# Designs tried in a protein design chat: VHH binders against p49116. Part 256

Target 1, 238 residues: p49116
Amino acid sequence: EGPLLSDTHVTFKLTMPSPMPEYLNVHYICESASRLLFLSMHWARSIPAFQALGQDCNTSLVRACWNELFTLGLAQCAQVMSLSTILAAIVNHLQNSIQEDKLSGDRIKQVMEHIWKLQEFCNSMAKLDIDGYEYAYLKAIVLFSPDHPGLTSTSQIEKFQEKAQMELQDYVQKTYSEDTYRLARILVRLPALRLMSSNITEELFFTGLIGNVSIDSIIPYILKMETAEYNGQITGAS
Below, E stands for the ipSAE of ESMFold2; O stands for the ipSAE of OpenDDE; V2 stands for 0.75 times the mean of E and O plus 0.25 times the DockQ between their complexes.

## First folded at step 18 (VHH)

Design he14 (framework vhh_ozoralizumab_d1; at its last look DockQ between E and O 0.51; V2 from the best seeds 0.00; counts 0 for: pae O 2.2 > 2)
Fold by ESMFold2, look of step 18:
Structure he14 (fold): chain B 238 residues (1-238), chain A 119 residues (1-119)
Amino acid sequence: as target 1 above (238 residues)
Amino acid sequence: EVQLVESGGGLVQPGGSLRLSCAASGFRFEDYGMYWVRQAPGKGLEWVSFISWDSKYTLYPDSVKGRFTISRDNAKNTLYLQMNSLRPEDTAVYYCATLWLGSSPEDSRGQGTLVTVSS
């Protein structure tokens, strides 16, 4: 039995729509977010341990953790996405909704607090200069979380999470041998992910995806999505 | 102004095939995911396929997987749906859509193309 993750799971390259529009709009934001979601789901389903859990367990697990995985992706890709610019555009959209009396004051407060928490999480990860290997292991720890309600096979999920934790520890100690506390600094960031609301993430980033259907309803289909290698495709993909 | 124009529908026998086309204009087609939706008589819109901007990812509901194939030609700003092994329950008006289109038929910005599967 090999390592939980291989080097292929470290590569995480997000390509943005280009050029960035002068005024960001919901189409650009939703496309950018959907690209990150598909990249994250492609990453998760390529893991042999994830495949070993079976389709029903996989769907339940991803429904429980997709927002945490997506938020780690936002932090990892914050510079490439120009996330601070996207969040500013979302705030401007919220201001227009207030002017048109479309949202309650309590909802606005919840959404603004979520944006603040998201920005501070991403900033804290940037300050730690988390590398691609570390992100891959953190995503695996989040993915194989046995304590979400409604999961089956929790013992096997816990074993995979422990393996991800051990591989992260081994990597950090080997690569950052002079920094005894790096692992602890990294791990204390994870509880903030449970503060992120999947409903608010959908409102911020996924309005308009597939005719306004919820992420929860499309998870089974995303996990079964067909993948082609882009650079070798002729015009008629099959 | 975004415009999407569907074509290729018609009457076909069960087990037959059709190829739908969608000509897109008014936006950078090559940067955005696209999908096909359909509306059966007396029903709401339901999605039938999705393709990412670069064709790397395609999605299908179980009802059409293995029978329908979505594709795109970014040089021609054209989206396609190859429909094989057609069944009477595939009878619907088919619309192409982008990620920002709403859930109603008027948000599709075209007439759609009627597919009728009948003996």
Scores: ipSAE 0.518, ipTM 0.782, lowest interface PAE 2.0, mean pLDDT 84
Fold by OpenDDE, look of step 18:
Structure he14 (fold): chain B 238 residues (1-238), chain A 119 residues (1-119)
Amino acid sequence: as target 1 above (238 residues)
Amino acid sequence: EVQLVESGGGLVQPGGSLRLSCAASGFRFEDYGMYWVRQAPGKGLEWVSFISWDSKYTLYPDSVKGRFTISRDNAKNTLYLQMNSLRPEDTAVYYCATLWLGSSPEDSRGQGTLVTVSS
């Protein structure tokens, strides 16, 4: 078997709506988030090993890890997205809900803590100066996690995860040979992803886009998206 | 202000075809994914098609897949929905939207256009 990932899987270019409005409205935020989500899902779909697992297993995997993939995507695309500005805008939008007493104190705390965790995670990844290859492998490790409940083909999933880990190790050793502990520093960031609530992420980034529809319910359709046969106008910068 | 104006609806027989249009204004149309949603009498809103900002990707639910085709002309700020092989169950008011399902208070959609499929 060949490598799990190729150079084509390293490319992860997010195109943002342009120009950025002076005031980041819910539309802009939701559109940006949806683009990232779609990009993440399409990235997963482009991996031969992922395809080999079959549609049902693929759907289950993505349902289990979409929040983690999305969060890694946020970290990776933080500069292009102006993530700090987006998060600030989200907080501002939440203010209305707070003022209208639509949220409990506990819920407010949870949401704010989640935003903090997102910021901290992205900042930590920036400090580590994670490159495109490392992100690709980290996403693969997250994607091929066998420990989620209800998964089929767990042995095969585990093998793919191991392969991702080994390839990451090889890459880090070759590219960062003088940094003996880089791999460890990178991998120890992954547990932080599991502490983040998918529900809160959905609320923050997707409420305007999908209303009360869950990302979970939409994932099967996202994975079945078709490439248009007509020439579309590509706008924006990657 | 975001404005969306749907047109092209009407009465058609089962098996017939119809093409809907949506004229968009008040925002950078080319920067946003667009949706068609519909609401049948007595039912909630459901999405029937999606097209990405760059027209690279389209999405359809199983209920309309193979029969409906979404497209867009960014130069004209216009969204289209070609509907073929129409069925009575396709009878609904159809809306174009910048957001999914149009169920959020922040959603932007037009007044809709009525499609009636009846013999």
Scores: ipSAE 0.186, ipTM 0.604, lowest interface PAE 2.2, mean pLDDT 87
ESMFold2 (binder alone), look of step 18: mean pLDDT 80; pTM 0.808

Design he15 (framework vhh_ozoralizumab_d1; at its last look DockQ between E and O 0.59; V2 from the best seeds 0.57)
Fold by OpenDDE, look of step 18:
Structure he15 (fold): chain B 238 residues (1-238), chain A 119 residues (1-119)
Amino acid sequence: as target 1 above (238 residues)
Amino acid sequence: EVQLVESGGGLVQPGGSLRLSCAASGFRFEDYGMYWVRQAPGKGLEWVSFISWDSKYTLYPDSVKGRFTISRDNAKNTLYLQMNSLRPEDTAVYYCATYWLGSSPEDSRGQGTLVTVSS
């Protein structure tokens, strides 16, 4: 069998709404987040190994790891997104809710800790200067995680994960030959993703998305999204 | 202020077709994904279609897939929903919507347009 990932899977370009407003409102944040989510899921769809698992297994995998994929996407696209500004805006928005006593003290703490963890993770990835290939493989490792409950075809999923790991190893060895411990430094960041709450992520970035529908519930449909057969925006095509 | 105005609703027979329109203003329409939702009598809101900002991607639930087509004209700030093979269960008030603005987690939608499918 050929490689798990090809150069086409390395490209991960997020387009942001433009121009960035002076005040980042929830509308802007939700749109930006939704684009990233769709990009991440469509990236997964583009992997032949992922397609080979079937729709049910694919849905289960994405449901299990969408938060991790999304978070890796945030890290990868942090500069383009101006993530620090977005997070600051989210915090500011939350301040209103706090002042109105809409959140419990415990919930506030949880949300703030989550934001902190997200910032730290993204900063740590930036410090490591992770490149596009490494991100692609890390996302693949996260995607093909066999340790989630309720998965079918776990042996095959594990095989794909191992393949992703081996290809990452080969890439790092070839590209960063002088940095003997780079692979280890990269992989040890993955556990941080498991500490992040998908529920809180959804609340921060996706509140109001598609009629307040949960990410979990829409994942099957996102994975079945149709691609329009046109190049660019259909502006003026009538 | 975000403003959305739906139109095109009416009475149709089963198997008939209808095209809805939504005029948008008060925000950069071309930068944002849009969706249609509907509310049948006595039921909650149900999303029926989504289209990305660049029209590259469309999303449909199984209930309308193959029958409904969402599209947009960014130059006209207009969202469309072509509804074919209409069924009585499609009877509802249809709303176009975008992400909520401000501090409240609610969708921004218009007053809606009534679609009635009946023989």
Scores: ipSAE 0.579, ipTM 0.818, lowest interface PAE 1.0, mean pLDDT 89
Fold by ESMFold2, look of step 18:
Structure he15 (fold): chain B 238 residues (1-238), chain A 119 residues (1-119)
Amino acid sequence: as target 1 above (238 residues)
Amino acid sequence: EVQLVESGGGLVQPGGSLRLSCAASGFRFEDYGMYWVRQAPGKGLEWVSFISWDSKYTLYPDSVKGRFTISRDNAKNTLYLQMNSLRPEDTAVYYCATYWLGSSPEDSRGQGTLVTVSS
């Protein structure tokens, strides 16, 4: 009865704190990451198929896949975010922690390996020059994953995922008709997302959250967030 | 240095209203999301509301949704919390905060403003 995504779901414009501070700090990193998280959740919530699944199912889906959506967002917005600069600052901080013996060597190794995997993923997506339509469909495929334990309505979720896959295939065939292997090269990047640790993502990008709150615990509230309108006075304007 | 100064607290009867203000300085307020958090006597910090830098996104826990409204005026570097239909369980010291430090609660807040809801 129509496409899964419209052109409004292809637009994914991240606005960064400005100007970038002379020295990257937790405040800047956490604001930047929070903006991406909210943009990703706003994107997911705006999809009619997602809305049709109901609040409990939506919460379960997003809890299961928020890190994958966030990671796709990092890859898509890596240049706008200056992600390589942010990760370099984090790496330098971790290396100083080893010298000062402040953290477990095993934990630091796990975090460094995660950073390397994230960098490799973002680099592979940049080399493929993944466009906005392709990112939107990849995010939809990740969002409508029926394989997560504890989900209800898995048959409907599977149908939405199949529709996303079909629309991606149609788009790639029409837009990149001379590139026979493009769809295959794109799809083989997705398993790497399942290997990304939400715990480590929180440590890298959300350490500045107040109250030591996990992203998993606030997902229901993020999905209820009010969007696209100021909820009070911004200026009095004389 | 970052400074956050809350005001507007006081004593109100149940069902009443208050408007809290937070004057911010020492950072580019217009670029950062802001929180209201509260601490009831003998309790830890509880998140009360969030607003994004551009006011596009606002979040509320179920305990206050529909009763509290967060807003900001970036030209005045001021954060607001309109609290309606107040209940005795809303009694707390209210703080404004930012993502600035993921350390102890004392590092992420000013002095706060006391709200007491009692008949």
Scores: ipSAE 0.549, ipTM 0.786, lowest interface PAE 1.8, mean pLDDT 84
ESMFold2 (binder alone), look of step 18: mean pLDDT 80; pTM 0.810

Design he16 (framework vhh_ozoralizumab_d1; at its last look DockQ between E and O 0.55; V2 from the best seeds 0.61)
Fold by ESMFold2, look of step 18:
Structure he16 (fold): chain B 238 residues (1-238), chain A 119 residues (1-119)
Amino acid sequence: as target 1 above (238 residues)
Amino acid sequence: EVQLVESGGGLVQPGGSLRLSCAASGFRFEDYGMYWVRQAPGKGLEWVSFISWDSKYTLYPDSVKGRFTISRDNAKNTLYLQMNSLRPEDTAVYYCATHWFGSSPEDSRGQGTLVTVSS
């Protein structure tokens, strides 16, 4: 069968718009978030196990987990993205919306709670010093989640998730052999991802996306996106 | 001050081709993803194509996939849309845009270029 992930799936390099504006704006935030989303989707669809599930299953799976993958990406890239600065800019925007009576009190509470949960998640991952291999396997575990409603092929998805868990365990035991509890500390962070609202993530990071298009509605197009890396591979050329 | 200027529209027969251009200034064009959108007579805005900042990713809705090709030249600050196999339903004003907020003059979209497909 072979390993679930290869070394090519460990690299996850996000390039930010340059230079960072003196005051962050919706254009910069949406471009930064879009780059992370596309990097995450490119990563997911490059996995042979994911490819083996077929297009309908792939779309259903990504619709169910894209927010968890995106949130793991935020944690992994928090320093490169200057995420704390982006979140501060979003909070300032929310204060302006309160002044203009654009948001209900209940909605503001939901959004601020979400920002706090996101910040706490990213801080906890940074304190654990999660490495690129660990992030890759954590992303695979959330990608191959068989318990989301509406999925087909759940037994095969479960097998892939179990394989990701076993490969993570093997990696942690070999690389952090003197830290008996590291795997457990990493895995107890995952339930927090299910508490992240995809609706609120869209409001925080994707307000500049065209029209009222939700991430859920564009996922089939993102999974079919054309890439220069694939377009440039022509056999027989010399 | 962002400035986007579309050109290349015109009258063309069904099955014909047109190439639209969008000249960009007032921002670092090479750092941002770009869109083509269109507005047919009496209808709302419809997303037509997207290209990432580095051209690595391109996206198309089913209505134009396989017929339209988005491209960019970051050295010339120019976005392109090659439109092949045109249909009467493609008749619209075409706009280029960056990440989109609404219809304000300060929005990241141009004034548009008219494409008319008719016999």
Scores: ipSAE 0.553, ipTM 0.792, lowest interface PAE 1.9, mean pLDDT 84
Fold by OpenDDE, look of step 18:
Structure he16 (fold): chain B 238 residues (1-238), chain A 119 residues (1-119)
Amino acid sequence: as target 1 above (238 residues)
Amino acid sequence: EVQLVESGGGLVQPGGSLRLSCAASGFRFEDYGMYWVRQAPGKGLEWVSFISWDSKYTLYPDSVKGRFTISRDNAKNTLYLQMNSLRPEDTAVYYCATHWFGSSPEDSRGQGTLVTVSS
């Protein structure tokens, strides 16, 4: 059987609304986040192994890992989207809520810590100078995680994850032959993703959902959406 | 200021068709995803369609998939919703909105247009 990922899966180009406004409003932030979410979902859909798992399993996997995929996307696209500026704007908007006593002290702390974790994670990935191939494989490893509750076909998912890991290993060995511990340094960053709250991420980037709509609830529809052919660009963290 | 003006609603028989329009102004329409929502009497808001800024992505709930088609003309700053095979349960006030993730303070919807499906 062929490789899990091809060069087409390395392409990950996020297009931001242009021009960037002087003042980043919630509308801009939500649009940017939406684009990244759709891009991430489209990327997952483009993987043959993902398609082979079936719709139900695919939905379950994405529901379980969308926050991690989204966060990796944030890191990968941090420069293009001016993530630091967006995060600062989010904090600024939150100040209004804080002043209006809409959030408890504990919740404020949680949200601020989450923002800090996001920033630190993205900074750490930038310091490692993760390239587009490495991001693709990391996303695949995250996507094909068999350890989420309620998954079916866990054996097959595990095999795909292993394949992603092996291909990443081969790539790193080939591309960064002089850096013996690069693979380990990259993989050791993944646990940080599990420490991040999907609920808080949703609140920060996707606030103001109509009714009781959630990212979790919308994922099945995103995975079934009609899409035009996508030809993105390979991006890397710098 | 964001302004959205919906039109095209009316009374139709079951199985009939309508085409809704939404004229947008006050923001860069071509940069933003748009969506349609509806509110039936006594019910909450329900999203019925989404289209990305570049029209590459369209999204429908199962309730309208195959019957409704969302489209946009960025040159005209106009959003459309073609509704076919209308059902009584489609009766609602339909709104267009600037972002599919709903009611952020910066998001807006218009006054809506009433669609009534009745024999």
Scores: ipSAE 0.704, ipTM 0.862, lowest interface PAE 0.8, mean pLDDT 90
ESMFold2 (binder alone), look of step 18: mean pLDDT 80; pTM 0.809

Design he17 (framework vhh_ozoralizumab_d1; at its last look DockQ between E and O 0.52; V2 from the best seeds 0.65)
Fold by OpenDDE, look of step 18:
Structure he17 (fold): chain B 238 residues (1-238), chain A 119 residues (1-119)
Amino acid sequence: as target 1 above (238 residues)
Amino acid sequence: EVQLVESGGGLVQPGGSLRLSCAASGFRFEDYGMYWVRQAPGKGLEWVSFISWDSKYTLYPDSVKGRFTISRDNAKNTLYLQMNSLRPEDTAVYYCATHWIGSSPEDSRGQGTLVTVSS
């Protein structure tokens, strides 16, 4: 069998709405997040191993890990997105829109902590100077996680995850030969993704875009959607 | 201020076709994904189509897939919905939207256009 990922899977180009407004409104934020979500899911779709698992398994996997994929995407695209500015805008919006009668103090705390965790994660990834190959493999490792409940073909999923890990290891060894512990430092970041609430992420980035429709419910449709020239966007030279 | 004006609705027989239009203004239309949603009598809002800002991808629920086609002309700031093989259950007020209504203070939709499918 060939490699799990090819060079075509390394490119991850997010196009932002232009120009950036002076005031980042909910519309801008939701559009940006939507683009990232679709990009992430289409990236997954482009992996032959993912396709080989079948639609049901694919749907289950993405439902389980979309938040993690999205978060890795945020980290990877943080500069292009001006993520810090977006997060600040989200906080401001929340402060203006969240009423004491709508959200409990505990919920507010949870949301703020989530924003903090997200920022810290992205900062940590930036500090590590993660490159496009490493992000691709990390996303693959996250995507092919066999430890989610209700999955079918767990043995095959595990094999794909192992393959992703091995390829990442080989890449890091080859590219960063003098940094003996780079792989370990990178992989140690993954647990932080599991601590993040998908519900809160959805509330922060997707409020108003799909309304009462959950990301969970829309995932099957995204995975089945027709892609026209999307391959050009994914494989385009960065 | 975001403004959306839907048109093209009417009475059609089952199996018939309609093309809806939505004229958008008050924002950079070409930068944003757009939605069609509908509300049938006595029912809640249902999304029926999505198109990305660059028209590279479209999204349909199973209820309309293969029958409805969303498109856009960014130069004209216009969103379209071609509806073929219409069914009585497609009877609803159709809205174009930049957001799902009710989930954000910036929700925007027009007054809608009524589509009635009846023999």
Scores: ipSAE 0.705, ipTM 0.860, lowest interface PAE 0.8, mean pLDDT 89
Fold by ESMFold2, look of step 18:
Structure he17 (fold): chain B 238 residues (1-238), chain A 119 residues (1-119)
Amino acid sequence: as target 1 above (238 residues)
Amino acid sequence: EVQLVESGGGLVQPGGSLRLSCAASGFRFEDYGMYWVRQAPGKGLEWVSFISWDSKYTLYPDSVKGRFTISRDNAKNTLYLQMNSLRPEDTAVYYCATHWIGSSPEDSRGQGTLVTVSS
C-alpha cells in the first residue's frame, strides 16, 4: 500500500578507488565495475517489493535484468567514474588485441558497436539531465520486468512495474510541470538497454574476476551477500 | 610488485578450526576487493570467499557459508579467513587473491598455505 520506493532508495553513492592510477588497467576497471555491481544489487535487494517475491523469483529476475540495471548505473555514475576515460582505455586495449590477432574482425566490430551504443545511451541520459529520483524509478521499471522467460509471479511483477511507472509519472509531472513531454522522452530511452549484451559487458568490465566466473553464475550468491553497515573495519565479520 | 603471503595452514581434525592470514604489499590494498580461493589436489581453483574493499560486502559459496568468515584489516594490509567446522573436503591449498594484475591469474595470488582436514 505504500510507495514502491522510499527516499533511502534514491541515494546511490559510488565511491571510486583513490587515487585513480596514471594508466588505467584491468585491476582498476574491474574494481570500479564490481563496486557499481554490488551497489546496484544492494539497492535492488533493499526494496520491500523485491524482498516479497521470494528467493527463486529474485534470482531469475536479476539474471534477466542485471545488465540493464548495471548500464543504468553506468549512466548515472558516468562522471564520478570517469566512464569516458575508462571506455577510451578499453578501446586502446582492443586496438592492441587486433595487433596480436586475438580477436576476429567481426568480434571487434561487435564490441566497438556495443561501446558506441553505451556511449550514446549515457550521453542521451546526461543531455536529459536525469535526476536521482528519475534514475531510481527507471531502475525499478527495469528490475520489475515481467516479460522475461521462465519467471514466476509475473502478475505481481507486472503490478510492481506499473506502480514504478505511475510513481515516476507523478514525480515528473510535479517536479517538471513545465515540460509536458519529459516522461515520454525518458521512457523512450529504455528500449536501448535491451540492445546491450551481457556477454560483452562482462568482457569490457569484468575480465579480471578471479575464477573466470560469469555474472549470471554469481547472482545467487550476491543476492545472499552479507552486508555490514560500519564505517570502520569488521573483525570476524558474520 | 604485488606480493601476497599466506600463513596459518596445518593439520586439523574434522570439526576443528583454523585462522588463515594473508600479508599484502605492492599495491593499495585498501582500495581493492580480496578473495580466498582454494585448490584441492588434481582440481581447479575454487573461490571460497570475497570481501569488498571497505568490508561492507562479503560473499560465500554454499559449500562454506556459515562456516567460513572473511575479514580484513586495512591498517595492517592483512586479509583473514576464519574456518570453523572443517570437513575433509575442505582439504586444499588456500590462496589469497585480488582481481587480475598484469593480465595473469598467477600475478594476483600468493604461494598458498596447505590446510589438511583428517582424523
Scores: ipSAE 0.693, ipTM 0.861, lowest interface PAE 1.2, mean pLDDT 86
ESMFold2 (binder alone), look of step 18: mean pLDDT 80; pTM 0.805

Design he18 (framework vhh_ozoralizumab_d1; at its last look DockQ between E and O 0.49; V2 from the best seeds 0.58)
Fold by OpenDDE, look of step 18:
Structure he18 (fold): chain B 238 residues (1-238), chain A 119 residues (1-119)
Amino acid sequence: as target 1 above (238 residues)
Amino acid sequence: EVQLVESGGGLVQPGGSLRLSCAASGFRFEDYGMYWVRQAPGKGLEWVSFISWDSKYTLYPDSVKGRFTISRDNAKNTLYLQMNSLRPEDTAVYYCATHWYGSSPEDSRGQGTLVTVSS
């Protein structure tokens, strides 16, 4: 069969609300995060191999890896979205909760560590100067992870993951032939994604949930939503 | 200050239709996804529709899919909800919101408009 990904899957353009306000409020942060989430989910939907797995399997995969996909998206779009500024704003907003003693000491520590991990991960990816193709393949690798509990069609998922890995290898070898260990350096970043809490990510970027609504619960609807062709525009960091 | 004003609610018979409107002000409406949520008597808030800032994406729960249609006019700063084939279980106060999760202090919704579906 043909390649897992095509050039169309390399495009990943996030359009930010414009202009960036002087004060980043929760409204701005949530909108930005929502756009990234939808972009990530729609990216997954656009992959023929993903479609071939069926709706139930697709839903299960995305539920399992949405945090990783979202985090890779944060890294990829870090400059255009001014991630450092957003994270700083999030911390500032959390300060009120901290001062009001709404969070336990342990929870505060967890949240702060998570923010640090996000920053570190994004910085590390920036240092590696990961390009759009590499991001696409990395996202595919995390998307087609067969090691999540409760998955069906694990053999097929594994095959797709292997295909993603092989295509990444070929791309890196072709594009960065002088850097023999680039592939290894890129792949060793993936374990960091597994250490990040989806719950904390949700709390940071998608705060103010109605009732017990969660990203997990809305993923099936996102995957079924009506969409026009998405041609996002990269907005400059302000 | 973000202001949202819902209108268009009323009493309808089962199978009837209503069109809700939401007038938005106090923020750049065209930059934000918008949501409809509802609260039935004795129940919590639930989202019933989403539309992206550019209207390229719409989202519905299974409970209203195929019956409700969300749309927006950014030039008029107005959000719409066309509700067809209404059912008694659709009876609720309907709110427009800037967040579909809509319960944080910075989230905004209006006073709502009451929709009553009864024979």
Scores: ipSAE 0.546, ipTM 0.808, lowest interface PAE 1.1, mean pLDDT 89
Fold by ESMFold2, look of step 18:
Structure he18 (fold): chain B 238 residues (1-238), chain A 119 residues (1-119)
Amino acid sequence: as target 1 above (238 residues)
Amino acid sequence: EVQLVESGGGLVQPGGSLRLSCAASGFRFEDYGMYWVRQAPGKGLEWVSFISWDSKYTLYPDSVKGRFTISRDNAKNTLYLQMNSLRPEDTAVYYCATHWYGSSPEDSRGQGTLVTVSS
């Protein structure tokens, strides 16, 4: 037996393109978001409990929860990403699209509501000063969600989620012993993640992907991703 | 201005190998993920490979996995695609690409290099 996560699963360091361009654009936003997505997927697949579920179950879980993991990642990395600046640039782009009559009023309302929800979520997490251990367990709770349709091994997934919940509770109680309500305040934020639209997240952050490929369709390949093996002289940090 | 120039295409027999190169300029190549995509005559654009900015991650669709290898040399601003065990169905114009730049997908890729696999 042992903890669900180790210290290696708490480290979550995002490296941004540098320097930031004078003009924020789809190219920079998509690279930044892609780095966060790969970091999140690398994190998930490195968990022994996740590995134990097998490749097909892994793909099904991540397809179901990638947007929740990505959103937690946005909150965790909001400062290093300058997320407020990115969202402001997106809002400005949307306002220009209205002037050019490129989007319907109903769609723009949906997108602006999503941006507002995302900002509120990230602000609430920052206000609580959620630490790296808490983020890691919150990500594990959303990753091991047994209630998604079509999953196999739901009993095992449920046991892993319960273990993540228990370990989060123990960590918060020991680390924040004088803040009796901290766990409750943290957990009350999780339902907001299920209100986040994966379609709108793709529109906001992943429009720059070539061919407008859906994240859902590339997840099996991301989970199998590898370091480039040819011409080893050009491999980078890993 | 972003510029991507592919080279290394040509005629090759089935089972053969070919190495494509892409010279990049006009942006910080070392900071951005790169793609190889292809378009067979009369077909849509097909994603062939992706490599992250630091080469830590490479992705392949099932159609080419195990046969194609993407790599990059950030010091030389050059992207590569090693294609082994080539099949006639790999015949296409191959483009190197980055994330969308400008106002359309065409702005994000080079002019292409033709690969023809036939006896």
Scores: ipSAE 0.681, ipTM 0.862, lowest interface PAE 1.3, mean pLDDT 86
ESMFold2 (binder alone), look of step 18: mean pLDDT 80; pTM 0.813

